# Miniprotein binders against q96jn8r1131to1294, part 1

All scores and structures are predictions.

Target 1, 164 residues: q96jn8r1131to1294
Amino acid sequence: TLEFLENHGKNILLSNGNRTATRVASYNQGIVVINQPLVPQLLVQVRIDFLNRQWTSSLVLGVITCAPERLNFPASACALKRAAWLLRGRGVFHNGLKICEKFGPNLDTCPEGTILGLRLDSSGGLHLHVNGVDQGVAVPDVPQPCHALVDLYGQCEQVTIVNP
Below, numbering starts at 1 at the first letter of every chain, in headers, positions and changes, except where a header shows other numbers.
F, E and O stand for the ipSAE by ESMFold2-Fast, ESMFold2 and OpenDDE, each averaged over both directions (binder to target, target to binder). V2 = 0.75 x the mean of E and O + 0.25 x the DockQ between their complexes.
[cut] marks letters that were taken out.

## First folded at step 2 (miniprotein)

Design b1_12bA
Fold by ESMFold2-Fast, scan of step 2:
Structure b1_12bA (fold): chain B 164 residues (1-164), chain A 82 residues (1-82)
Amino acid sequence: as target 1 above (164 residues)
Amino acid sequence: SPEEIVDEVYKLIFEALELAEKGDKLEAVWKLMEALDLVERLGNEELEKAVREAIEAIERGDPELAEKILREALKLAEEKSE
């Protein structure tokens, strides 16, 4: 069963059997990680449950290739300078460096109810899925093992893991 | 060196202010987040607080407040030593 790890950002509260993550304060400290490595064929999906429009930016998602159970999370995923591939807005970032300017839809504008998915293909390509639609390869050749990460940043105050 | 880190922090802050003026609020935030990483290593608590508050101001849609906070913090930092 897919769950969020108990190691998470300090503003996160887990509920619903650790399948729902809520950011209870501020705009940051909202990083959560899935409890299983993202292996080929595994589709990890989260639904955006609640957006707070007092904030400008919204969620970030991606993968990290370090062990998440001991990781001391920074205030935001964008501060991860090692072993991180992130999708933010329309950009793709590797360790804080933008490696693609325009990929998929703008994550800062996805409405409540949007289902976002991450999947590795057989060649290690990281795919983004939006409401069941594969957006293509955002990152080729992701090292393994890797772990799916969601940063409940800014507008996005709640997400829930959903089954395919 | 610490002096090199200070120079990079100021460079990032000025780049962020320029981006905010152009309406590139998201890119301004990301530059300030880079500055925050560096300023935390310096241990300058006042500048760290100012950068955090500036990020929050831009996130709330008030880049003018962010500019005021950062300019004020830079003036205070330039007047202090060590």
Scores: ipSAE 0.149, ipTM 0.544, lowest interface PAE 4.7, mean pLDDT 85

Design b1_34bA
Fold by ESMFold2-Fast, scan of step 2:
Structure b1_34bA (fold): chain B 164 residues (1-164), chain A 82 residues (1-82)
Amino acid sequence: as target 1 above (164 residues)
Amino acid sequence: SPEEIVEEVKKLIEEALELAKKGDKEEAVKKLREALELVRRLGNEELEKAVYEAFEAILRGDPWLAELILDEALELAEEKSE
């Protein structure tokens, strides 16, 4: 039932029943959003399928609290100025402001086959899971409803939604 | 025309950011210098300042900040030139 929304960045092609997203050009315009709100205890997971090492940075993921179905996406998730909490490299960002210097693994170095997960706990804490391992609370008190977002940025040219 | 200059600036900025995202700081800065010459012809001081801030960000090893700065400034410049 989990799919990527048909509203996505312009360089995205959806396949596999809208469960696989491929960025077909450049390094940006690769934002995708899960079609259901991230409700407490729902674990949304994506697998990194393909990395293009010509680029220096990679995938960004996180949540947005605005309605995504008709949202006009910027070229990259880091340009979202409101309603966005993002994990990029080792940093945690809220609306472009770095709120944590070092959290979890460096997302710029995760290899193909890595499974990245997002989950809200019952207190509204946003958790990152890496290959099934909970990294802890990246962001406390995320407003609800919120939606899981993946930015196929730089090296990361393909992801697929996978079940827990 | 201002609209045509803005489109050429956008192209040079996009090329510069691609080079920066590939790790080629020197070529990225060279492309931004080309964009800067056109930006001066526009007389858009805000965009000119953004290009200078992007130089510093790229040289500091922060092409993410450069993209953020340039994306915002270029969008605003496109609005002004319409």
Scores: ipSAE 0.270, ipTM 0.668, lowest interface PAE 3.6, mean pLDDT 87

Design s2_cA
Fold by ESMFold2-Fast, scan of step 7:
Structure s2_cA (fold): chain B 164 residues (1-164), chain A 96 residues (1-96)
Amino acid sequence: as target 1 above (164 residues)
Amino acid sequence: DELERKIEEIIYRAFELVDKGELEEALELIVEAIRLAVENKDKDLLVWAIYIIANIAQELGDPELLEKVLELAEEAYELTKDPEIKKLIEYLEKDL
């Protein structure tokens, strides 16, 4: 079954059999990674459980192509020095650099209860799913192996892995 | 080693400032990190720092700074031959 890895950002507490991640302090240090590689057609989904409206920015979703089990996580996913492709706000980012200005819905405005999914297609394209709806290819030709990552940044203080 | 650790600390502090919206101070720290990485011939930290300064330049939206960062990335590519820097140059050229 899908779980969050025990290696995570310093402000994270895992519960519910490692299927729920809660950020217990501040606005950052909230990176979590799924325990299995994101292989083609595997849909990894998380539900936004709790938003703190004190902050303006919210969660980041994406993939990394390095081994996550012993990775020293930075304060924010955008600071990862290994190859990373991230969805933040309306943008697509590669290693912290914005490579696409407008893709999918604004992640900073998704309400509690929203289900966000990541999937690779058969050609290695990374797709975002929002409440079951495929938003299209955010990143073509993602290198393998890769791992799904969620950064509980800013507003987003809790997410839970959900099955289809 | 110790020099690598020092540069990493500067980079992490710069990211903390970016998260807080303190872009001017973050820019100053990243410039210092780039200088140290070049001096110490640390290819991996140089590539990382250059991606960060490019991100800061994009967020500031300053065309003059973006042009300077592109020049810096081109110089870094000659030093490192790193494909990540080549990819960065391609992204920056599209933004200009």
Scores: ipSAE 0.116, ipTM 0.498, lowest interface PAE 5.8, mean pLDDT 83

Design s2_cB
Fold by ESMFold2-Fast, scan of step 4:
Structure s2_cB (fold): chain B 164 residues (1-164), chain A 96 residues (1-96)
Amino acid sequence: as target 1 above (164 residues)
Amino acid sequence: DELERKIREIILRAMELVRKGELEEALELIVEAIRLAVENKDKELLVTAIWIIAYIARKLGDPELLEKVLELAEEAYELTKDPRIKKFIEQLEKRL
């Protein structure tokens, strides 16, 4: 039932019933958003399908608290200065400000086949799951409604939504 | 810009304390970050700092602290007119 929204970065092509996102050009303009709000206990998972190692950095995951259907996305999620909590590399960022230096694995080094998940707990804490393993609370008490976002940046050229 | 870097460092340190459960020490740091962000007229850092202090206040659950932080968030909203702060105000009101 989960799909990527039709509103996405300009370098994205959706396929497989809008469950697979492919970045077809360059290294940026690869933001996609899940079609339903991230409500408590909903686990949204994506699998890394293809990595192009000519680029240094890789995908970014997180949530936004603004309505995504008509949002004009910047070239990268890291340029979002408003209403965004993002996991990039080893860091956690709120509106472009680093709020944790080291959380979970380094997202720039996760191999093809890695399954990354986002889930809100009952207290509104945002959790990262890596290959089914809960990494803990990356962001406490995210405002609602919020929407799961994936930025196919740099190395990451394809992801697919995976059911739990 | 050196003041901006100092505020960012304080916020990062406050969040590290939040993750360790050292909420009262985190509270002291984030209050300082808010003061500096207001003086520096830095709306983005102020929004982040308000989010953090609102979270700390709700976790501690002390009614007096919740009221003080609610008043602070309302002042920050008047200063910035930023609708993100309204969401933090709503979360604080629910805890009261």
Scores: ipSAE 0.134, ipTM 0.621, lowest interface PAE 6.0, mean pLDDT 87

## First folded at step 4 (miniprotein)

Design r45
Fold by OpenDDE base, look of step 6:
Structure r45 (fold): chain B 164 residues (1-164), chain A 82 residues (1-82)
Amino acid sequence: as target 1 above (164 residues)
Amino acid sequence: SEEEKRIEELLEKILKLLEKAKELAEEGDPEKARRLLEMAKILIELLMRIAKELGNEELLKFAEILLKVAEQILKKVEEKLK
């Protein structure tokens, strides 16, 4: 069963069998990691449940290759400087550096109800799915094992893991 | 003080969610109303935990009332989703 790990950002409250993450304070410190590592052809999806428009920016989605249970989370995923491949806005980032300017839809403007998915292909390529539609390879070769990461940042105050 | 301010902000957020849920239900968006109510319940439960940690019986009682309110609204919303 896919769940968020108990090791999470300080402002996160887990519920619904650890399948729902809610950021209950401020605009940051909202990183969560999914318990099971990504395996080829497995689609992991989260739904944006609630957006608070008083903030700017929105969730960050990606993967980490370090041990998530022992990770000391920074205030935002953007501060991860190692073992991190992240999707923010329309950009793809590796260890804090932008490696792609425009990829897929702008995550900062995805409305509530949007379902975002991550999937590894047989070649180690990381795919982004938006509402069930494969947006293509965001990262061509991701080290394994890796775990899906969601940063409930800015507007995004709640997400839920959903089944494909 | 600091804790009081935090509690006040939490209360305000809960109340706003409940009010917005009512509005959305009336405006014909019961699904969104349901989501807001679920979030409100989560925050109310947090408030309950805080109350217990502080030994604040008044706050706990108030949180319980808020939960009842949320549940009542949720029932009405769910009726509209049938």
Scores: ipSAE 0.090, ipTM 0.571, lowest interface PAE 2.7, mean pLDDT 91
Fold by ESMFold2, look of step 5:
Structure r45 (fold): chain B 164 residues (1-164), chain A 82 residues (1-82)
Amino acid sequence: as target 1 above (164 residues)
Amino acid sequence: SEEEKRIEELLEKILKLLEKAKELAEEGDPEKARRLLEMAKILIELLMRIAKELGNEELLKFAEILLKVAEQILKKVEEKLK
């Protein structure tokens, strides 16, 4: 079953059988990774459960292509300088560099209850889904294996892994 | 100190969540009230762990009271959501 790994940002508390991640302090140190690699054609989803609108920036969603179990996480996902493909705001980032200015919806404005999904297509393209709707290919060819990553940054204080 | 700051921030957040949840439970959105209460319980349990680590019996007692308050509000919210 899909769970968040026990190796996570230091401000994260896992609950609900490790399917729910809560950032319990500050605005950062909130990186979590899903325990199983993405399987092509299999959608992995998280629901935004709790937002604090005090902040202007919100969660980062993406994948890492290195083994996550003993990885040392930085304070924020944007500081990952290798093996990372990230969606932040409307942008797509690779290893800290913005490679697309506008893709899909603005993650900083997604309300509580939004369900965000990641899926690899048959060509290794990484798709974003929002509330069940495919937003297209964010990254055309992601190295495998890769793991879904969520950074509970800024506004985002809680997410839960949901089906499908 | 840094631990005092951590505790104060946690307490402030818990109290705000409980106050807002009670308001929403009576005059607004019981689904959101339930979510706020679930979050409050998570933070209260963290506060209890911190209190035990510090050997702070007064803080532990206060956290236990907050947990009881959260559970009482949650019971009322769950009755409304039936």
Scores: ipSAE 0.238, ipTM 0.667, lowest interface PAE 4.4, mean pLDDT 89

Design t44
Fold by OpenDDE base, look of step 6:
Structure t44 (fold): chain B 164 residues (1-164), chain A 96 residues (1-96)
Amino acid sequence: as target 1 above (164 residues)
Amino acid sequence: DELERKIREIILRAMELVRKGELEEALELIVEAIRLAVENKDKELLVTAIWIIAYIARKLGDPELLEKVLELAEEAYELTKDPRIKKYIEQLEKRL
């Protein structure tokens, strides 16, 4: 089953069979990685459970291609420089470099209850889903295997892996 | 850094073209980005540019283009010794 790895950001507390991640302190150190690599054409989804509006920005969503079990997580996903493709706000980033300015809805403004999904298509394209709606290809060519990553950053204090 | 800003802008424009399926025009821009990244000794920008051009080349599937892009990637690898670029080289070689 899908769950978050025990190797996670320092401010994360896992619960609900490691399917729920809660950032219990500060605004950062909230990176979590899903245990199983993304399987092509299968949708992986997380729900935003709680937002704390005293902070700015929100969750970062994306994939990494390095071994997640041994990864030393930085304070935020934007500091990942090795084989990371991330969605932040409306931007798409590769190793911290913006490669798209306007993609999909603004993740910083997604309300509680929003379900965000990632799906690899048959060509290696990474799709973003929002509340079940395919927003299109965020990244056209993602190396495999890759793992879904969520950074509980800023406003985002809790997410839960949910079934499609 | 003016040159760095220029490279970043080119990459953004190239990716927009990629999204539109205008791969030939994107290719021209990325080649320029690679040249400038080498000139500016910017490893990370170079890595991203090589990732993009490798994708474009594979998508277009032109053997001559693939060979040229492979050469560019090899040169980039020699400059950076970055294992990510090595992986892109391996992917390109599989298409030849």
Scores: ipSAE 0.728, ipTM 0.889, lowest interface PAE 0.6, mean pLDDT 94
Fold by ESMFold2, look of step 5:
Structure t44 (fold): chain B 164 residues (1-164), chain A 96 residues (1-96)
Amino acid sequence: as target 1 above (164 residues)
Amino acid sequence: DELERKIREIILRAMELVRKGELEEALELIVEAIRLAVENKDKELLVTAIWIIAYIARKLGDPELLEKVLELAEEAYELTKDPRIKKYIEQLEKRL
């Protein structure tokens, strides 16, 4: 079953059979990773459970291609500069470099209850789903294996893995 | 620096073209970005640019292009010794 990996950001508390991640302090150190690599057509979905509007930016979503079990996570996902493709705000980033100005919705404005999904297609393209609707290819041809990541950053204080 | 900013802008523009399906125009830009990244000794921009050109070459599927891009990636690997580039080389080799 899909769970968040026990190795995670320092401000994360896992609950609900490791399917719920809560950031319990500050605004950062909230990186979590799904415990299985993405395989083509596997849809990984998380629901935004709780947002704190005190902060201006919100969660980051994406994939890493480094093995996550013993990785030292940085304070925020945007500091992942080696093996990461990330969706942040309106943009798409590869190793910290913006490669798309606007893709899908602005993650900084997604409300509580939004269900965000990541899926690889048969060509290795990374798709974003929003409330069940495929937004298209965010990143062409992500190398495999890759691992789905959520950074409970800023506004985002809790997410839960949900079944498709 | 100024050259780094130029390379970043070229890469962003090339990816815009990739998203539009304008792969041959994107190829021209990314070749320029690679040349400038080598000149500027910018390993991180070079790694990203190699990922992009490898994708473009695989998508276009021209064997001569794949061979040229493989040679370029091998040169970038020798210059940087970065294992991320080795992974892109392996992907290109599987298409040949």
Scores: ipSAE 0.297, ipTM 0.744, lowest interface PAE 4.1, mean pLDDT 90

## First folded at step 6 (miniprotein)

Design a1_2bD
Fold by ESMFold2-Fast, scan of step 7:
Structure a1_2bD (fold): chain B 164 residues (1-164), chain A 82 residues (1-82)
Amino acid sequence: as target 1 above (164 residues)
Amino acid sequence: SEEEKRIEELLEKIKELLEEAKRLAEEGDPEKAKELLFEAIELIRELWEIARKLGNEELLILARELLMEAYEILKEVEEKLK
């Protein structure tokens, strides 16, 4: 079963059998990682449960290619300078550098109830799915193994893993 | 109106400054982050005064929330500067 790892950002509380992540303080320290590698054909999905619109930006999604079980997470996913491919707002970032300016919908404006998914295709391309709709390849040829990451940053204070 | 235009400009600049300050704080330039936060706080105070004069309750709430975000980032920046 898919669940969030016990190793997570310090402001996270896991519940619902480690399938729901809640950020209980501040705007950051909210990184969570899915408990198994993202292999081709696996669609990992999370639903945005709660948005606190006092903050200007929202959640970040992506993958990391380092082992997450004992990783000391930085305050935000975008501070990861190694082994990270991230979707933030409309941008695609590799190790802190923006590599694409416009991809998919603006993640800072997705409403509560939105279901966001990550999937690798057979060529290692990373896809974003929004409410079941494939947005296309955000990152070609992601190294494996890789792990799906959600950063409950800013507005996004709660997400839940949902089955396809 | 002229005031509507100013509010739009302020909101765009404030959001830009807060996002850049968060990025710089997280990426190890807390001194620059602090400069941008002080600039954002001044613009937020201007926004708050406009909202107060207009009696725009939604904008007052937003200005307060932006100020709280700025102060939260500032606390984390100051921890890194120790």
Scores: ipSAE 0.000, ipTM 0.267, lowest interface PAE 15.5, mean pLDDT 85

